# Designs tried in a protein design chat: VH-VL binders against G-type lectin S-receptor-like serine/threonine-protein kinase SD3-1 (SD31). Part 6

Target 1, 127 residues: G-type lectin S-receptor-like serine/threonine-protein kinase SD3-1 (SD31), of Arabidopsis thaliana (Mouse-ear cress) (p93756r25to151)
Amino acid sequence: EIQLGSKLVVGENTLWVSNNGDFALGFFNPPGLLNRFSIGIWFNSNSIPYDQRKVVWVAGAGVVVSDNSSYFELTRNGELVLFDSLLGVPVWNSKTNRFSVSSALLRDDGNLVLLKDREEIVWQSFG

## First folded at step 15 (VH-VL; from ze2 with light chain D92N)

Design zg1
Fold by ESMFold2, fold request of step 17:
Structure zg1 (fold): chain C 127 residues (1-127), chain A 124 residues (1-124), chain B 107 residues (1-107)
Amino acid sequence: as target 1 above (127 residues)
Amino acid sequence: QVQLQESGPGLVKPSQTLSLTCSFSGFSLSTSGYYVGWIRQPSGKGLEWLAHIYYSGITSYNPSLKSRLTISKDTSKNQVSLKITSVTAADTAVYFCARVRYDWFRGYTAMDVWGQGTLVTVSS
Amino acid sequence: DIQMTQSTSSLSASVGDRVTITCRASQSISNYLSWYQQKPGKAVKLLIYDASNLETGVPSRFSGSGSGTDYTLTISSLQQEDFATYFCQQYNNYPLTFGQGTKLEIK
């Protein structure tokens, strides 16, 4: 499970991975854009080059941030926030600060979910 | 062993369409990892990026020239073509094609292999 | 458009000299910068990418540095084969733009 306060940063190439390893969530550069990065979920297979892996979800329908320690965070208020550190503003959030989120989980079907009491789904990426 | 070679008409009359072909070997645009782009250099002057195309068919154009440019690929022939419509003397230049590396996490990284260039003169 | 300025269009130097070529961007380009070498009748060669990464096969006497708007290519001990025109290129934003070049000549 992904704990409150967990964070991914552009350029660090760290990923949130489903329990069985089949899906990963992280920053990527959408082809055709320069110095612009999206958060996406893709099928996680070492036998397939990254840009050929199926992307099943992109935060905010493809909003982007620049490279300057921009980040994606599950905040302690229970929101997913995509923050552009160069501009100093969030570009997207899940709007879940009043949903009593306790954690997140990237499920083995590629669905990112926010959980109340570590069990009840109160938000999901595939919604 | 990676090579790119430009071919073009040498001489084009004003108002005509300039057609250029980049033939390459040692890599392909049927798989991931590369763009192919076009750059030009007027005699004794700086370099101007024109356009590039990714293996997926995604294209980008220099906005100052966008209405006159078309870039396309023929993956089976390992070729990328550029057309420039309504040419003038200002389009006289050496035209280069170049390969660009793409990384999923970093993106565009640099024009790592260039052709030798082909001179195109626009003259009555 | 991001303007790339190489304030020096020509430098004279001798074999063995340390040479520094500078490039300034009109706004921050966050290390999205490459350096190229151009000689007459030859294909352009990539030297440095991402401001400081040496391209494979390029001699270690070449190095790149800088950040933000100010970038530098350094040749630590100039060789006869290094007399050429050098230019920077940014890939932070479209359109991709080049400096006007710095020609390095025999003194």
Scores: ipSAE 0.767, ipTM 0.866, lowest interface PAE 0.6, mean pLDDT 91
Fold by ESMFold2, fold request of step 17:
Structure zg1 (fold): chain C 127 residues (1-127), chain A 124 residues (1-124), chain B 107 residues (1-107)
Amino acid sequence: as target 1 above (127 residues)
Amino acid sequence: QVQLQESGPGLVKPSQTLSLTCSFSGFSLSTSGYYVGWIRQPSGKGLEWLAHIYYSGITSYNPSLKSRLTISKDTSKNQVSLKITSVTAADTAVYFCARVRYDWFRGYTAMDVWGQGTLVTVSS
Amino acid sequence: DIQMTQSTSSLSASVGDRVTITCRASQSISNYLSWYQQKPGKAVKLLIYDASNLETGVPSRFSGSGSGTDYTLTISSLQQEDFATYFCQQYNNYPLTFGQGTKLEIK
């Protein structure tokens, strides 16, 4: 599980990974853009080059941030936030600060979910 | 073993279309990992990036020249072509093609292999 | 457009010298910078990418450093084969832009 306060930062190349390893969530560079990064979920197959792996979801339908310590955070208030540190503004959020989110999980079907009481789904990426 | 070689007409008259071909070996543009791009260098001047193309067909162009440029690929022949319409003396330069690495996490990383260049002169 | 300035157009140096070539961007380029070597009769060669990463097969006497707007290429002990022209290039924004070049000449 992904705990409140967990954070991915452009350039650190860390990922949130499903329990069975089949899906990963992280920053990637959409081809054709320079110094622009999206948060996506993709199939995590080691036999397929990253840019050929199927992207199943992108936060904010493709909003981008720059490489200026921009980040994606599950905030302590239970909100997923994609923040552009160069602009100093969030470019996308899950709007879940009132949902009593306790954690997140990238499920083995590629669905990112936010959980109440570590059990009840209160938001999902496929919704 | 990776090689790129430019070919072009040498001499072109003003207002004509300049056609350039980059032939390459030791890698393919049919799969991921690379762009191929075009750069030019007028005599006594700096380098100017023109365009590049990714294996998927995604292209980017220098905005100052975009209306006159077309980049395309023929993956079966391992070739990338550039056309520049309505040329003038300002288009006289050595033209280079180069391979560029793409990384999923970082993006465009470097022009890691260049051709030797081909001189094109625009003269009436 | 991001303007890349190499303020020195030529340098004279001897074999064994330590040489530093500078490159200044008109705005921050977040280490999205490469260095190239151009020799007569040879293809342009990548030396350094992402400001400080040495390309495979490039001698360790070459190094890159800098951040923000100010970047340097250093050759720690100049060899006969290093006399060439050196260009920086940014890839932070389109259009991709190069410095004007610094020619390193035998003294």
Scores: ipSAE 0.764, ipTM 0.873, lowest interface PAE 0.6, mean pLDDT 90
Fold by OpenDDE, last read:
Structure zg1 (fold): chain C 127 residues (1-127), chain A 124 residues (1-124), chain B 107 residues (1-107)
Amino acid sequence: as target 1 above (127 residues)
Amino acid sequence: QVQLQESGPGLVKPSQTLSLTCSFSGFSLSTSGYYVGWIRQPSGKGLEWLAHIYYSGITSYNPSLKSRLTISKDTSKNQVSLKITSVTAADTAVYFCARVRYDWFRGYTAMDVWGQGTLVTVSS
Amino acid sequence: DIQMTQSTSSLSASVGDRVTITCRASQSISNYLSWYQQKPGKAVKLLIYDASNLETGVPSRFSGSGSGTDYTLTISSLQQEDFATYFCQQYNNYPLTFGQGTKLEIK
């Protein structure tokens, strides 16, 4: 479970991982996009090199940020925000501040969900 | 040891198509982690990046030459090829191929191994 | 395109000298900067990547520094084998671009 205030930063190589370990969420560089980074979810198989693992979701339909202290955060008001520090602006937002989000969870099926009262799904990466 | 070696025709006439081949050993483009690219250098001048190709087949080109360039790979032969159409005297240069390191989390890094280059002269 | 400009196209120095070559980008390149050494008849050699990381096998007398638009290659004590041409290269934006080169010659 991902707590409010948690964040990932470009270049830190930290991941949010599902309970069963089958899926991971983090920054990555799509090949061909010169040193620009996306937030995505991929199938987490140790037998497969990272860039050969199937990506099942990318925030903002492929939005990218620079490697300038950019970050992806679950804010305290319950929004997922992708922030480009070079541009100085958020480039993607789940727009869930009105849903009383209490936490996030990367489920074992690869679905990232935002939860109200730790139980009710108010947003999800699927669909 | 990683090695790359360029080969080409040496001499090409104007308006013809220049074909270059980069043969490499010590690594494979069947595995992730590398680009292979082409760089050229006119005599007494700086380096110009032309194009590169990733193991998956993703290609990138210098926009100034994109319409004339085609980069391709033959994984079974450990070769990368470059074609330049409609050559002129301005295409006379030493042509290098190089390997570039790539990382999923860090992206494009450096051209860590180069060939020795092959001279191509465009002349009537 | 990002223009890369090295402080000088030629430089004369003696063995034992401290040598500095500067590379300036026309816009910030976020430390996506490499330095290369070129000698006639030999393959170009990577020296520094990501502005300050020394490539494996490269002597420790080579170092890189800088940020934003300004970067520096330093040779703390020049050796005879260091006389060559040096290039900087940015990989922040396509197309990848190089400096014009600095030929380091014997004084």
Scores: ipSAE 0.907, ipTM 0.944, lowest interface PAE 0.4, mean pLDDT 96
Fold by ESMFold2, last read:
Structure zg1 (fold): chain C 127 residues (1-127), chain A 124 residues (1-124), chain B 107 residues (1-107)
Amino acid sequence: as target 1 above (127 residues)
Amino acid sequence: QVQLQESGPGLVKPSQTLSLTCSFSGFSLSTSGYYVGWIRQPSGKGLEWLAHIYYSGITSYNPSLKSRLTISKDTSKNQVSLKITSVTAADTAVYFCARVRYDWFRGYTAMDVWGQGTLVTVSS
Amino acid sequence: DIQMTQSTSSLSASVGDRVTITCRASQSISNYLSWYQQKPGKAVKLLIYDASNLETGVPSRFSGSGSGTDYTLTISSLQQEDFATYFCQQYNNYPLTFGQGTKLEIK
């Protein structure tokens, strides 16, 4: 489970990974763009080149940030936020700050979910 | 191991269309990992990027020449082509093709293998 | 467009010298910078990518450094085969742009 306050930063190349390892969530460069990064979920197979891996979701339908320590955070208020540090603004959020989110989970089917009481799904990437 | 080779007409007249072909081996544009791009260098001058194409068909062009440029690929022939319409003496240059590495996490990184270049002279 | 400036167009040095070639971008390019070597009649060679990463097969006497707008290529002990023109290139923004080149002449 992904705890409130968890953060991914462009350039650190850290990932949120499903429990069985089959899916990963992280920053990637959409091909054709320079210094632009999206948050995506993809099938986590080492036998397939990254940009041929199955991408199942992209935050904000492909909204991008630049490489200035931009980040994706599950805030302590329960919101997923994609923040562009160069522009100094969020470019996307899940709009869940009033949903009593306690944690997030990248499920073994590739669905990112936000949980209330570590149990009830109140938001999901596949919705 | 990885090789790129430019082929062009050598001499073209003003107002004609310049057609260049980059033939390559040791990698493919049918799978991920690379762009192929075109760069030119007029005599005694610096390098100017013209365009590149990713394996998916995504293209990018130098805006200063965009209306005159067309880049395309033929993956079955391991070729990338560049056309420049309405040429003038300012288009006289050595034309290079180059492979560019792409990394999922970092993006476009470098022109890691270049061809030897082909001279194109635009003269009446 | 991001302008890349190499303020020294020509530089003379002797075998064994330490040589520094500089490159300035008109705005921050976040280490999206490469260095190339060009000799007449030869394919251009990649030396350094991402500002400081040595390309495989390039001699260890070459190194790159810098950040933001200011970047440096260093040759720690110049060899006779190193006379060439050196270009920086940014890939932070389209269009991709090169410095005008620094010609290194070996005395």
Scores: ipSAE 0.766, ipTM 0.872, lowest interface PAE 0.6, mean pLDDT 91
Fold by ESMFold2, look of step 23:
Structure zg1 (fold): chain C 127 residues (1-127), chain A 124 residues (1-124), chain B 107 residues (1-107)
Amino acid sequence: as target 1 above (127 residues)
Amino acid sequence: QVQLQESGPGLVKPSQTLSLTCSFSGFSLSTSGYYVGWIRQPSGKGLEWLAHIYYSGITSYNPSLKSRLTISKDTSKNQVSLKITSVTAADTAVYFCARVRYDWFRGYTAMDVWGQGTLVTVSS
Amino acid sequence: DIQMTQSTSSLSASVGDRVTITCRASQSISNYLSWYQQKPGKAVKLLIYDASNLETGVPSRFSGSGSGTDYTLTISSLQQEDFATYFCQQYNNYPLTFGQGTKLEIK
């Protein structure tokens, strides 16, 4: 379970992982781009090279940021925010600051969900 | 052992199309992990990147030459080809192909293995 | 386009010397930089990637450093076989661009 204030940073190679380990959420470089990174969810198998893994979702339909400590954060006000530190602006957010989000969860079916009271789904990635 | 080798015509007349082939062994473009690219070096001058291609078919071209360049691959033969149309004397150079590592988290990194190069002269 | 400048086109040194070759980018390239060695009649050889990472099989006397726009290749104790031309290359932005080269000549 992903707590408010959790974040991922380009270049740190850290991931949010589903409970059974089958899915991961993190930054990746879309092939053909230089110094450009998307946030995506992919099937997470040790036996498959990363760029052959199936990407099932990308934030903002594939919006990209640069490698200057850009980040993806579940903010304390309950929003998912993709921030480009080179441009100094958010490039995508979930617009959930009024949903009383308490946490997020990457489910074992690959769906990223935002929860109210750690129970009620108030936003989901597959929408 | 990873090896790349360029082949080309040696001599090409102005206005014709220059065709180059990079044949490689020890890796494949049927699966992820690598780009193959083309670089040239005119006599006594610096290196100029031309194009590269990923296993998926994604390509990128030097924009100064893009209208004249076509890169393609034949995965079954382990070959990557480059065509340059409407050549002039300015296209006289040694042409190299090179392999480039791709990392999911870092992206395009470095040209880790190069061919020996092949000289192409454009002359009447 | 990102211009890569190597301020010295030719450098003379003796076996055993510490040699430094400098490369400057026209804008920040976030350590997306490699160093290559070129000898006549031989394939170009990768030495350093990501500004400071030594390529496997390259002698440990080679090292890379720098950040932002300023990058350096260092040979800590020059050997006879290090006579060559050295190029930097950036891969932060398309088009990929190279420095003009520094020819290292042994005295």
Scores: ipSAE 0.762, ipTM 0.870, lowest interface PAE 0.6, mean pLDDT 91

Design zg1
Fold by OpenDDE, last read:
Structure zg1 (fold): chain C 127 residues (1-127), chain A 124 residues (1-124), chain B 107 residues (1-107)
Amino acid sequence: as target 1 above (127 residues)
Amino acid sequence: QVQLQESGPGLVKPSQTLSLTCSFSGFSLSTSGYYVGWIRQPSGKGLEWLAHIYYSGITSYNPSLKSRLTISKDTSKNQVSLKITSVTAADTAVYFCARVRYDWFRGYTAMDVWGQGTLVTVSS
Amino acid sequence: DIQMTQSTSSLSASVGDRVTITCRASQSISNYLSWYQQKPGKAVKLLIYDASNLETGVPSRFSGSGSGTDYTLTISSLQQEDFATYFCQQYNNYPLTFGQGTKLEIK
């Protein structure tokens, strides 16, 4: 599970990975966009180059941030926040601060879920 | 070893269309995470970026020349082509093609391998 | 467009000299800056990428530094083969743009 306060930062190449390893969540540069970065979930197979891996979800339907220490965080208040450090503003938010989120989980089917009491799904990337 | 080689007509008349071809080896545009782009350099002057194409077919153009530029690829031949319409004397230059590295996490990086360039003179 | 301006278009130096070429962008380019070497009759050569990363195979006497709008290429001890023209290039915004070049000549 992903703990509250967990953060991914552009350029650090760190990932949140599903338990079975089949899916990963992280920053990536959508090809064709010049050095702007999205947060997405992709099928994680070592037999396929990263830029050929199937992307199954992108936060904010394609919202991008600059490479200026921008980050994606599961806040202590239980929100997923994509923050553009160059602009100094959040550019995407799951808007889940009132759902008593206790953790997040990238499921083995590629669904990112926010959990209440580590069990109840209060938000998900699917649907 | 990665290599790129430009080919062109050498001489083009004003108002005609200039066609350039970049042939490369050592990598493929079928599955590789690379851009291939065109840069030109008039005699005694600096470099000007023209356009590039990603292996997926995504293209980008210099806005100042976009209306006259068309970049395309032939994956089966390992070639990238550039067409410039309505040429004038201002288009006289050495034309280079170059490979650009792309990284999933870092994005567009540098033009790491260049061709030798091909001189194109626009003259009546 | 982002304008790239190098500190000088021409520079004279001697073998063994420490050489510094600066490049200024008209706006911040977030370290998306490369340095290239051009010699007559030869392919342009990548020296530095992402402001400070030395390209594989490039001698360690070459180094890059800087941030924001200001960047520097340094040759710690100039060698005979280093006399050439050097260009900076930004890839933060389209269109990609180059500095005007700095021709490094023998004094």
Scores: ipSAE 0.908, ipTM 0.944, lowest interface PAE 0.4, mean pLDDT 96

